VHH binders against Tubulin glycylase 3B (TTLL3B). Designs and how they scored, part 22

Target 1, 358 residues: Tubulin glycylase 3B (TTLL3B), of Drosophila melanogaster (Fruit fly) (q9vm92r272to629)
Amino acid sequence: LEERMAFIEDYQQTQARSLLLYVREHQPAELISENGTIFSTTLDFALGKVKKMVRHAEHYSLDDARIKPPTPAEIVENQTFMVQSTDVLKSNAKFKVSEKVMAEYARLAGLYLDQIESLRPDYRWDGSRNLWILKPGYQSRGIGIVIRSSLDDILQWTSNNQNKKYIVQKYIERPLLIYRTKFDIRQYMLLTITDTKVSIWTYRDCYLRFSSQEFTMDDLRESIHLTNNSVQKRYKNKTNRDSRLPKNNMWSLDQFKNYLRIMGAPDGSWSKTYNGFKQNLVAVVMASLDETELLQNAFELYGCDFMLDEHYNPILIEINSTPDLSPSTEITARICPMVLKDCIRVVVDLPKNPTAAT
Below, E stands for the ipSAE of ESMFold2; O stands for the ipSAE of OpenDDE; V2 stands for 0.75 times the mean of E and O plus 0.25 times the DockQ between their complexes.

## First folded at step 8 (VHH; framework vhh_4orz_3)

Design j02 (from h01 with E111Y; at its last look DockQ between E and O 0.62; V2 from the best seeds 0.00; counts 0 for: grease 25.5 > 24.2)
Fold by ESMFold2, look of step 8:
Structure j02 (fold): chain B 358 residues (1-358), chain A 125 residues (1-125)
Amino acid sequence: as target 1 above (358 residues)
Amino acid sequence: EVQLVESGGGLVQAGGSLRLFCAASGFTFSDYAMAWLRQAPGKRREWVADITYGGSTDYADSVKDRFTISRDNAKNTVSLQMNSLKPEDTAIYFCARGPSWFDLSTGTYPYYDSWGQGTQVTVSS
């Protein structure tokens, strides 16, 4: 129940941000009509919600962490807001305000969004669709993953499958695209444990996996949005897909670096991206170590999936403890055997040179 | 037994060129990244150049555009062509190999697990 209430609050906060993003991204004249059915109170509510989020984030250590359940009046206000904002975002309903008033709301939306995004950088990845991805907790290879936009649909889906545990995560609506196509990056990580230390290793090579179809938020099919190979191998590439993309839907790291050069990315873009991989993975491992019992002289290989934002910053999506190392393309036929060999080479070397890792 | 043997060092005047070679044995050469590092007297060992198992190269800023690393997987050799040599390039040059990992707990450059004995390069002004 507690998890359900927390998710509903997250969804409602995201709806408020989605409305403000929508307002910021349109000309004020496009959003209004003399026959409009949406009043300025809907905008006031969204601004107030985001301002509360900013206040909470700024005073986290000084505020009481307890979030009170909403009052009956607040429940009605939330419901009214959800209906009105959904009409704007999904049905193109118009505001009944003057263009001057709408322009002021657009200015305030920009200011409030800048404030919350400076405190929560991950919010820069959101769009106006309030999309969520539902993943089965027992599956890690793309099986059974769905994307939903409706709160009621999400709650019903998870209730109808109560004998299965689902993880509900915000869908990243603004990923970096290559030739209008979604991709992710598979990065391998090795964790080695000796008597005296834990070492974190990242592989120097990686590869990209592409969707078989062009990216669109108007169609939530897995063939567009789930880039892992176990899903994409079931689909054929759409005929109007950019011909510069690989037919087998994979790029080597060298191919990606060449793309960055062709697009005029700054000289150190990959180095900065890879440093971001390192920082993300160190942070996750360090957060996990206090909660795990470590086996002496053990190692674990992980498959880490990243997306990028439009500034080439990495977005960690998932860390898989049982990564698929089977060759499926020319790209994986090269890298996957090499990763496995290089794991063994590190494990054998550590006993011979216990100070080499320092 | 892993063995890396450097050769080709010597004395050269500033502005001159040298080519270093590293002969590798005792392992599957084509599986490893290979590198050159150097150590001047009284200084710490400095990373110079690296070549991945796939042939991609990277260089320290101090040698970029002057040095070229290459590998010959058929002969199990790595070479370093050094052009426009300067007195500050004077050092013992070491060949190294490594599996393709970064150790995030320790280093600013790739992990290397084996090293040669080195070859002396001396650049006179």
Scores: ipSAE 0.653, ipTM 0.865, lowest interface PAE 0.7, mean pLDDT 84
Fold by OpenDDE, look of step 8:
Structure j02 (fold): chain B 358 residues (1-358), chain A 125 residues (1-125)
Amino acid sequence: as target 1 above (358 residues)
Amino acid sequence: EVQLVESGGGLVQAGGSLRLFCAASGFTFSDYAMAWLRQAPGKRREWVADITYGGSTDYADSVKDRFTISRDNAKNTVSLQMNSLKPEDTAIYFCARGPSWFDLSTGTYPYYDSWGQGTQVTVSS
């Protein structure tokens, strides 16, 4: 119940940000009508929510935010906001305000969004559609993953599938695309525990996975929005997809680097990305250490999936404890065996020869 | 038996260039990442550059943009092109075989399971 409440709050906050983003990205004249059905109170509400978010982020650690049940009045206000904001975002409903007033709202929206995004950089990846991805537990291979926008749909979905622990995550609506196609990067991570010491290892090679379809937010099908090979192998590549994309929907790291060169990416773009991998993974592991009983003399291989933003910052989207190491493509046929061999070298050879040269 | 034999070292003036070579034998070369390490007098051995089995490269900050590591799997060789050499680059350079894993927890250099006898590089001021 607490988790549900937290999600609802997050959804509503996201809706507020989405509305403000929408307002920021459009000209005031395009947002208003004399016959508009949306009231300025909707904008006030959105601004208020984001302002509260800013305050919270500045003064409170995320851990202290005990979600209080909303009052009946708040419930009504939230409901009204959700309906009106949805009308704007999905149906292009217009505001019944003057252009001057709308311009001011747009200014404020920009201001508040900048503030919150400075505190929560991940919010920059959100679009205006307030989409969420539902994953069945830690099930690997994209099975049962759905994307939803409606709060009611999400809540109903989770209620109907109580037997399966679903994880609800914000869908990244503004990912970096390659030739208009969604991709992620599979990065391997090895955790070793020796003599009560936890070591985090990152593999220097990785590979990219592509969707078989061009990216569009107007169609939420898995063939478009999921990049897992287990999902994509079920689909044929669309004929209108860019011919420069691989038929097997995978790139090696070298192919990606080549692409970066072709595109004129800044020098060091990959280094930045890779460093970002490291930082993210360390953060996640450290955050989990307090919750996990450490097994002595143990190791675990993880497949970590990252998306990129337009600045080549990585976004961690999933960690898989049992990554698929099957040689499904020429890319995985090469990297997967090597990863395994290299794991053995680290886990077996290093302990046997701790003085081995660095 | 795994053998790594370095060559190409020597005396060079500051600003000069050298190319080091390493000949590998006794293992499937294409299955391993390779690296160059160096050890200056009185200092610990330090990582310089490495190349994965797939050809992806990485460099220490101190040598970035000056050194280039490459490999030839057909010849079982790894090379290090060193440009714009500095006196600080003076060291014994070692070719090493190692995994492609980097330890983030310790911040230490990658593990290497084999290396050669090294080749001396001296850069004069």
Scores: ipSAE 0.542, ipTM 0.802, lowest interface PAE 0.5, mean pLDDT 90
ESMFold2 (binder alone), look of step 8: mean pLDDT 83; pTM 0.832
ESMFold2, look of step 9: ipSAE 0.493; ipTM 0.787
ESMFold2 (binder alone), look of step 9: mean pLDDT 83; pTM 0.833
OpenDDE, look of step 9: ipSAE 0.483; ipTM 0.759

Design j03 (from j01 with A33Y; at its last look DockQ between E and O 0.45; V2 from the best seeds 0.00; counts 0 for: SAP .715 > .668)
Fold by OpenDDE, look of step 8:
Structure j03 (fold): chain B 358 residues (1-358), chain A 125 residues (1-125)
Amino acid sequence: as target 1 above (358 residues)
Amino acid sequence: EVQLVESGGGLVQAGGSLRLFCAASGFTFSDNYMAWLRQAPGKRREWVADITYGGSTDYADSVKDRFTISRDNAKNTVSLQMNSLKPEDTAIYFCARGPSWFDLSTGTYPYYDSWGQGTQVTVSS
């Protein structure tokens, strides 16, 4: 129940940001009409919500935010906001305000969004569609993953599937694309526990996975929005997809680096990305250590999936225990055996002889 | 059996150049990263350079712009061109296979596999 409430709050906050983003990205004259059906109170509400978010991020630890149940009045206000904001975002409903007033709202929207994005950089990856991804757990290998925009749909989905622990995550609506196609990076991480010491290892090599379809937000099918090989192997590449993309929907790191060069990416872009991997993974592991009983002399291999933003900052989207190491493609046939061998070396050989040749 | 055989080491004056070679056998060379490491007397073995199967290279800061790693997949060889050598470069140089796991705790790549006996490089003042 608490989790549900937290999600609802997050969804509503996201909706507020989405509306403000929409307002920021459009000209005031395009947003208004004399016969507009949306009231300025909707904008006020959105601004208020984001302002509260800013205050909370500045002054309060996210951990202390006990979600209080909303009052009946708040429920009504939220409902009204959700309906009106949805009309704007999905149906292009117009505001019944003057152009001057709308311009001011746009200014404020920009201001507040900049503030919150400075405090929460991840919000920059959000679009205006307030999409969420529902995963049936870490072992789903992409099976049963759905993307939804409607709060009611999401809540209904989770209610109907109570037997499956579903994780709800914000869908990244503005990912970096390669030739108009969605991709992620599979990065391997090894955790070792020796003498109560936790060590985090990252593999130097990685690979990219592509969707078989061109990216579009107008179609939420898994073939477009999921990059897992387990999902994509079921689909044929579309003929309209860029011919420069690989048929097997995978790139090696070298191929990606080559692409970066071709595209004129700044020097050190990959280094930046890789460093970002390390930083993100350390943060996640450290956050989890308090919750996990450390087993002595244990190790675990993880497949970590990252998306990139336009600045090549990595976004951690999933950590998989027991990642698929099957040689399904030329790329995985090369990297997976190496990863496994190298894992054994770290786990078995290193403790015995740190200077061992093998 | 994986074999790596280093060659090309020797005595050179400061400012001089050497080219090291490594001959690889016993595995699909083109599918593997290769690296050079070195070990100075009384010091731990340290990473010098590596090269991906596609030819991308990386270098330790201490050798950057002076050393160049290259590979010939047709000959199953990896080379290290060392220019502007310094006394501090004196070490046994080892050829190794593969990328290693990066230890976030130590900030290093401690593990390579299948290195040879090494070749001695001595740089005199």
Scores: ipSAE 0.587, ipTM 0.812, lowest interface PAE 0.5, mean pLDDT 90
Fold by ESMFold2, look of step 8:
Parts: sequence; C-alpha cells; structure tokens
Structure j03 (fold): chain B 358 residues (1-358), chain A 125 residues (1-125)
Amino acid sequence: as target 1 above (358 residues)
Amino acid sequence: EVQLVESGGGLVQAGGSLRLFCAASGFTFSDNYMAWLRQAPGKRREWVADITYGGSTDYADSVKDRFTISRDNAKNTVSLQMNSLKPEDTAIYFCARGPSWFDLSTGTYPYYDSWGQGTQVTVSS
C-alpha cells in the first residue's frame, strides 16, 4: 500500500511539473480562451506542488521524507487538479484568464522549473506528457514492456498483472534524436575483483543502436521506443525513414563523431559525454558494492546502455550483466570479438596487488 | 615477429609542429589498438594518445586539442600530429600496441603488448 501511495504521489508531482512545462512551452495567447474551462487555481496548485518539491530537494527537514497519507480534503484537491490538468495536457483545454495573467503564470512556471531543475538535473529530461515505463519483474526477455501516461491505466495494469510484479519508472521524454530517430549507446564495462580491490574498466569503443521508426510521443509502440537490438531486429525500417540513418540500425563511435562534426557540435562534446559515462558507472558500482557481497578473484563484463539529452549529457538506462556479444551487424562483428579478446588481456595482465604491511 | 619503428622526431621551437610516424609489422595491424606514449627525462612513461581499430581516438588532458593520432591501415602506420608544442612535451615518444580498456580507478591504460624503439622530440624555448 505504501509503495502504491508513494507512486501516486510521485505521479501527481510529475503531473504538476508537466503542466508547468506545458505552460513554458507555449505562448500565453495559445493557452487561453474566453470560453476556457480551466481556472487559474489549477496553476496555483501546480506551482505549490513544485515549491514543496524545491524545499524537499534542499533537504531542509528529514521529517518530511516520510510518505504521509493525504487527508480526505487533500484527496479531493488532488483529484480536481488531476482532472483539470489532464484536460489541458491531453485535450488542449484552455484557461479562462486574461493574457496578462497567463503571462505572469508563465513567468512563475519558468522560475519554479529553473529552481527545481537546478536541484534535480535529471528533471530536465522530462516533458509534459507524464509518461511511465512498466517493466515486468519476471523473466520476460523484453516482452511485456509498455509505456503509459494515465495513472488509472498504470494502476489497473499492475493490478491486472499482479503475478508479474511490474517495476514502474519515469520514461525519458526528451532524448537526443538523430535525424528524428531515437537511439542508445552500448558501452561495455568490466569489473575485476581481486583479493584486495575492485577495479572498474570502460571499453575504449562503443556503438549506437537506432529505432526502425521516427520518434513520436503520439505512438508508444516498441518499434519506436525500445532501441535494444532484440526488439528492433523483428522490425523493418519504415520506407519514409531518413536515408542518412544506417540500414542495419547501428553506427560505430567514429560514425557518431563524424555526425557531431557535420552538425557543428562543439569540440570536446564526445569527451564530455564519455567522462559522464565514467562518472555514472563509478557511482552505480559504488552504490551496488555497499549492498553486495563481493566474489573474490572474479571478473564480470557488463553491457551498459546510455541515452543522451539534447546537450549531449549521458543518461544511464540499464546495465546488463550478461550482454549478448554475438555479431549481428558489421559493427558488432568487429567490436564484439575485440571486447572479448581485450577482456582476456586485462584479466591475464592485471598488475599484482600491493601487499599491505601488517 | 612484432616490429614497431618510430620516426619523425627532432628539435622544434615552442609553438611549432612535428608529425611522428610509426611503421608496424608482424601482426594484423587493422585488428589492433595503437597508442603513443612518452617518457620525459627523469620521469615515468605516460600515455599520450590511442586509436582503436575502428578509428576512435582518445587523448591525455595535457595534449588534448594539440595532438592528433591517426592510422593508415593500408600502409600499417600510425601517426601523431603534434601542434602548438611546449617545452613540457620534450620526451622520447614510443609507439605501442595498446589495451582497449581504461582503468577508472587509476585513470590509466596499464598494459601494452609491445614497444617501439622510440623517437626523441625536443622542444626549445
């Protein structure tokens, strides 16, 4: 119950941010109508929610970290907000306020969003659609992953599939696109464990995997949104897809660097992105070691999947402990065998651990 | 029999440029990562740059944006274009067949399969 209540609160907070993002993305005149059905109290509620989120992110009170059950009045207030905000976001409902008043709300929305995004940089990846990805906890091998926007649909889906124990995560709505197409980056990581230390290694090279379809938030099909090869190999590229994209849906790192040069990306954009990969992977490994019993004299190869935001900042999506290294394209036919060969070189040639004086 | 032969070193004034060249034989060049390392007088060898079999490059912070590593698989050569040279770049430069894994804890590539003979670069003020 407490997990369900925590998700509902998270969803409602995200809805408030989504409404403010929607307001920021539009001119005030586009948002209003003399016949509008939405009153300014819906915006007041969203601003209030985000203000509370700013206070919590600043960590001013540990007593506020607990999930509190809402009062009946708060439940009604939340429901009213959810109905009205959904009408704006999903049905293009208009506010019944003057253009001057709407402009002031847009200014406040920008101000509060800037505040929360400075404290929670990952919020910059969200859009106005409040999308969530549902992943089965059972061994589905990629089957059963869905993306939903409606709170009721999400709650019904998990209720209808209770034996499958779904994991619900916020979907990244603002990925970097190449020629209007979603992609991810497969980065290999090696973890070596000796009697005295754990070493983290990143592979020098990586590759990109593209969707077979153009990206749109209006269609949540897996052929558009799930870039992993096991999904995409079941689909044919759409005939109107940009011809500059690779037919086999993969780029080498060199091809991606050439793309960055052609598009005029600042020098060093990839270096900053790769440094971000390193930092993300160190952070995840260190967090996991605090919770994990170490196996001495072992090594593990991981396939790490990243997306990028529009500023080339990395977004870690997944770390796969048993990555498929079978060649499937000319890109993987070169990289995958070399990853294995070079893994052996590291494992065989590891420096001897210094002995500590005792 | 692996052989790496460096050339192109010499004396250059600060702010000048040099191009180093390494001819490789005795292994399948196009399957291997290649690297340049250097050793200044009285210092340990340090990594300068490397290039994967796929052409992706990486550079030490001290040479970033000044040096360019490249390879020619048809001629089995790797090159290092060094621009805006500083006296701190004075060293013996070594070509190597390098590892493809970066050790995040040390910030280094700790293993290389082989070394060339080296070529001296001297940058005068």
Scores: ipSAE 0.444, ipTM 0.677, lowest interface PAE 1.2, mean pLDDT 81
ESMFold2 (binder alone), look of step 8: mean pLDDT 81; pTM 0.814

Design j04 (from j01 with S56D; at its last look DockQ between E and O 0.50; V2 from the best seeds 0.59)
Fold by ESMFold2, look of step 8:
Structure j04 (fold): chain B 358 residues (1-358), chain A 125 residues (1-125)
Amino acid sequence: as target 1 above (358 residues)
Amino acid sequence: EVQLVESGGGLVQAGGSLRLFCAASGFTFSDNAMAWLRQAPGKRREWVADITYGGDTDYADSVKDRFTISRDNAKNTVSLQMNSLKPEDTAIYFCARGPSWFDLSTGTYPYYDSWGQGTQVTVSS
């Protein structure tokens, strides 16, 4: 119950941010009408929610008060906000305010969004659609993953699947696209644990996996949004798909680097992205060591999935302890055997391995 | 048994050119990245250039635009064309297999799992 109420609060906070993002990305005149149905109190509520989020993020250790249940008045205010904000975001409902007042709200929205994004950098990947991804616990290969936008749908879904535990995470609404198509990057990581040292290794090569369909947030089908090969192999590519995309829905790293060159990216753009992978993986492993029992004298290969944002910054999606190494395309037929062979080389050669300075 | 045998070293005047070769055996050459490293007298071994199995190349700043790494998968060779040579290029040059992994534990260190014996390059002033 308490976890359910915590999620409902998170969803409502995200709705407030979503409304402010919507306001920021539109001209004030587009948002208003003399006969509009949405009042400025909806904007005041969203600003207030985000202002509280900023205050909490700045003063977490000093603001630690026991969460109390909302009053009946607060429940009504939240419900009213959710209905009115949904009308704006989903149905293009208009505000009943002057253009000057709307412009001031847009300025405040930008200010508060900049503040919270500086404190929570992951919030800059959010859009205005309040989308959430629901993943079954301990499953791999994308089985059972769904994307939902409605709070009621999310709560119903998790209730209907009570013999399974679900993880609910904010969906990334602003991914980098290639020829209007979503992709992710499979990056291998090796963890080796000896009596004296934990070592983190990243594989030099990786590959891209594309959706079979054109990206849109207006359609939440798995064929568009889940780039895992186990999901995508069930679908045929869009009939009028961009011919520059691979028919087998995979690119080698070399193909991606060629794309970056054609698009005029600096020659070092991949190096910056790959360094971002390294930093993300080190951070996650170090954070996880506080929470995880380590096996002595062990090694394990992980499949790490990344997306990129519009500025080529990596977004770590998940780390899989049972990565798919099946040769499903000519890309995986080459890289997957090489990854396994190269893992054995590290493990067998460690006692006598030379190192070189960069 | 993995074997990497360098050749083509020698004495050359500053401003001159030299081409190094590395013959590889005992493994599937076309599936592996290959690298050249060098060690000057009294110095640590340093990375010079590498080439992926797909032919993508990268170079140390000190040799960029002067050196060209290439591979011939039909002959199982990797080569290093060295132009506009300088006395500071004097070193033993090593062929290495890798890197396929980078060790991130205390920084970013490329991992080379096999090495040749090296070939001497001497650039006279």
Scores: ipSAE 0.548, ipTM 0.815, lowest interface PAE 1.0, mean pLDDT 83
Fold by OpenDDE, look of step 8:
Formats: structure tokens, C-alpha cells, sequence
Structure j04 (fold): chain B 358 residues (1-358), chain A 125 residues (1-125)
């Protein structure tokens, strides 16, 4: 129940940001009508929510955010806001305000969004559709993953599937695309526990996975929005997809680097990305250490999936235990055996011969 | 049997350049990451540069932008171009084979399973 409440709050906050983003991205004249059905109070509400978010981010750690149950009045206000904001975002409903007033709202929206995005950079990846991805537990391979926009749908979905622990995550609506196609990067991570010491290892090589379809937010099908090979192998590549994309929907790191070169990416872009992998993974592991009973002399290999933003910053989207290491493509046929071999070398050989270390 | 044979070491003045070579045999060269290590007198062996089987390179901070590691899979060789050499670069340099795992805790590549006899590099002031 607490988790549900937290999600609802997050959803509503996201809706507020989405509305403000929408307002920021459109000309004031396009947002208003004399016959508009949306009131300025909706904008006030959105601004208020984001302002509160800013304050919270500045003064409170995420741990201190005790979610208080909303009052009946707040519930009504939230409901009204959700309906009106949805009308704007989904149905292009217009505001019944003057152009001058709308311009001011747009200015404020920009201001508050900049503030919150400065404090929460991940919010920059959000679009205006308030989409969420639902994953069944730690199930790998994209099985049972659905994307939803409606709060009611999400809540109903989770209620109907109580037997399955679902994880709800914000869907990244503005990912970096390659030739208009969604991709992620599979990065391997090894955790070892020796003598109560936790070591985090990252593999130098990685590979990219592509969707078989061109990316569009107007169609939420898995063939478009999931990149897992287990999912994509079920679909044929569309003929309209860019011919420069691989038929097997995978790139090696070298192919990706070549692409970066062709695209004129700044020098060091990959280094930046890779460093970002390391930083993100350390953060996640450290955050989980307090919750995990450390087993002595244990190791685990993880497949970590990252998306990129337009600046080549990585976004961690999933960590998979027991990642698929099957040689399903030419790319995986090369990297997976190497990863396994090198994993054994670190886990088995290193402890046996510590003097072999530098 | 895995064999790594280093060559190209010698005496050079500060600011000078050397190119080290390593000839590898006894294993599938193209499937392994290769590295250069060095050991100065009285010091521990330290990692200098690494190149993955795919050709991705990484360097210790102390040699970054001065040294370049490269490999030729057709010849089973790995090379280290050393420019702007400093007296502190004086060491025995070893060619090594190892995994492509980076230890985030130590910030290094801590493990190599094979290395050669090494080649002496002396940089005079």
C-alpha cells in the first residue's frame, strides 16, 4: 500500500512535469483558445507540484520523504488536475487564458523545469506522455513487459497480477536513437566477495541491441520499444528501417565507435559513456549492499542494460542476474565466450595465484 | 605452452622514444587481451597499458597520452610506443596476457595469467 501510494505520487508529479514540458515546448498562441476548456488553475497546480519537488530535492534526502496520505480535498484536486492535464497532453485541449498569461506560464514552466532537472537530471529524459514500463520481477528477456500511460491501467494491471511482483519504472521517452531506432547497450558486471570484501568488475567490451522497428511513441508495441534479443527475434525487420542498421539487430563496440566517428561525435564520447557505466553501477551496488547479506567467496555475473541520452550519458535501465550468454548472433558468439572465459580467470585463477596480480 | 617474448628495450635519453614489441605464441592471440606491465627497481609491478581482443585500449594515468599500445593479430604481436620518456619510466617492461575485467575498487587491471621475461628500459636524465 505504501508502495502504491508512492507510485501514485510519483505518477502525479510526473504528470505535472509533463504538462509544464508541454507548455514549454509549444508557442503560447498554440496552447490557448477563447473556447478553451482548460483553466489556469491546472497550470497553477502543476507549477505548485514542481515547486514542491524542487524544495524537497534541495532540503530533503529521498529517505526522508514519508509519503503522507492525501487529504480528501487533495484527492479531488489531484483528480481534477489529472483529468485536465490529460486532456491537454492527449487530446490537445486548449487553455482559456490570454496569450500574455500563457507566455508567463511558459516562462515559469521553463524556470521550474530547469530547476528540478538540475537537481534530478534523469527527469530530462522524460517526455510529455507520462509513460511507465511494468516488468515482472527479475524476469529477464522482456517477458511480460508492458508500457502504460494511464494510472488506472497501471494500477489495475498490478492488481490483476498480484502473484507476480511487478516493478514499475518510468519509461524513457527521449532516448538516443540510431537511425531512428531504439537501442541499448549490454554491459557486463562481475561482483566478487572475498574475505568480506566486495569487488565490482566491469568488462571492457560490450554490445548494442536494436529494435527491429523504427522508434515511435505513437505505437507502444514491444517490437518497437524493447531491444532484448529474446523479444526481437520474434519480429521481422521492417523494410522501411534504415539499411545501415544490422540485420541481426546487434552492433559490436567497434561498430558503435565507428558510428560515433561517422556522426562526428566529440572525442572521448565512448570514454564518457563507459565511465558513466562505472559510476552508475557503483552507485547501484553500493545502494544495495545494506540490503544484501554478503556471502563469503561468492561471485555473480550481471548483464547491465543502458540507454543513452543525446549527450551520450548512460541510463541504467536493467540489471540482469544470469544474463543470456547464448551465441544467438555473430556478436554474442564472439563476446559471450570471452566474457565467460575472462570471468573464470578472475574468479578461479586470480584467487589461486594472487601473485600473478600487478 | 604460452610464450611471450619482449624486445625493443634499451637506453634512451629523457624526452626520447622507444617502441617495444612482444611476440606471442602458444594460444589464440586474437581471443585474448594483452597488456604491458613494468617493474622498477624496488617497486611493485604496475600496469601500464591494456588492449582488448577487440582493440580497445586503456592506459595508466602516468603514461596516458605518451604511450600507445597496439596489436597485430596477424602477426601475434603487441607493441608499445613510448614517447616523451622520463627517468621515472625506467623499468623492466613485461608483455602480459590477461582478462578484460576492470576492478572498480582498485581502479586497475589487477590480474594477468602470463607474462614474458621482460625487456629493460632505461631513461637517462
Amino acid sequence: as target 1 above (358 residues)
Amino acid sequence: EVQLVESGGGLVQAGGSLRLFCAASGFTFSDNAMAWLRQAPGKRREWVADITYGGDTDYADSVKDRFTISRDNAKNTVSLQMNSLKPEDTAIYFCARGPSWFDLSTGTYPYYDSWGQGTQVTVSS
Scores: ipSAE 0.685, ipTM 0.856, lowest interface PAE 0.4, mean pLDDT 91
ESMFold2 (binder alone), look of step 8: mean pLDDT 82; pTM 0.821

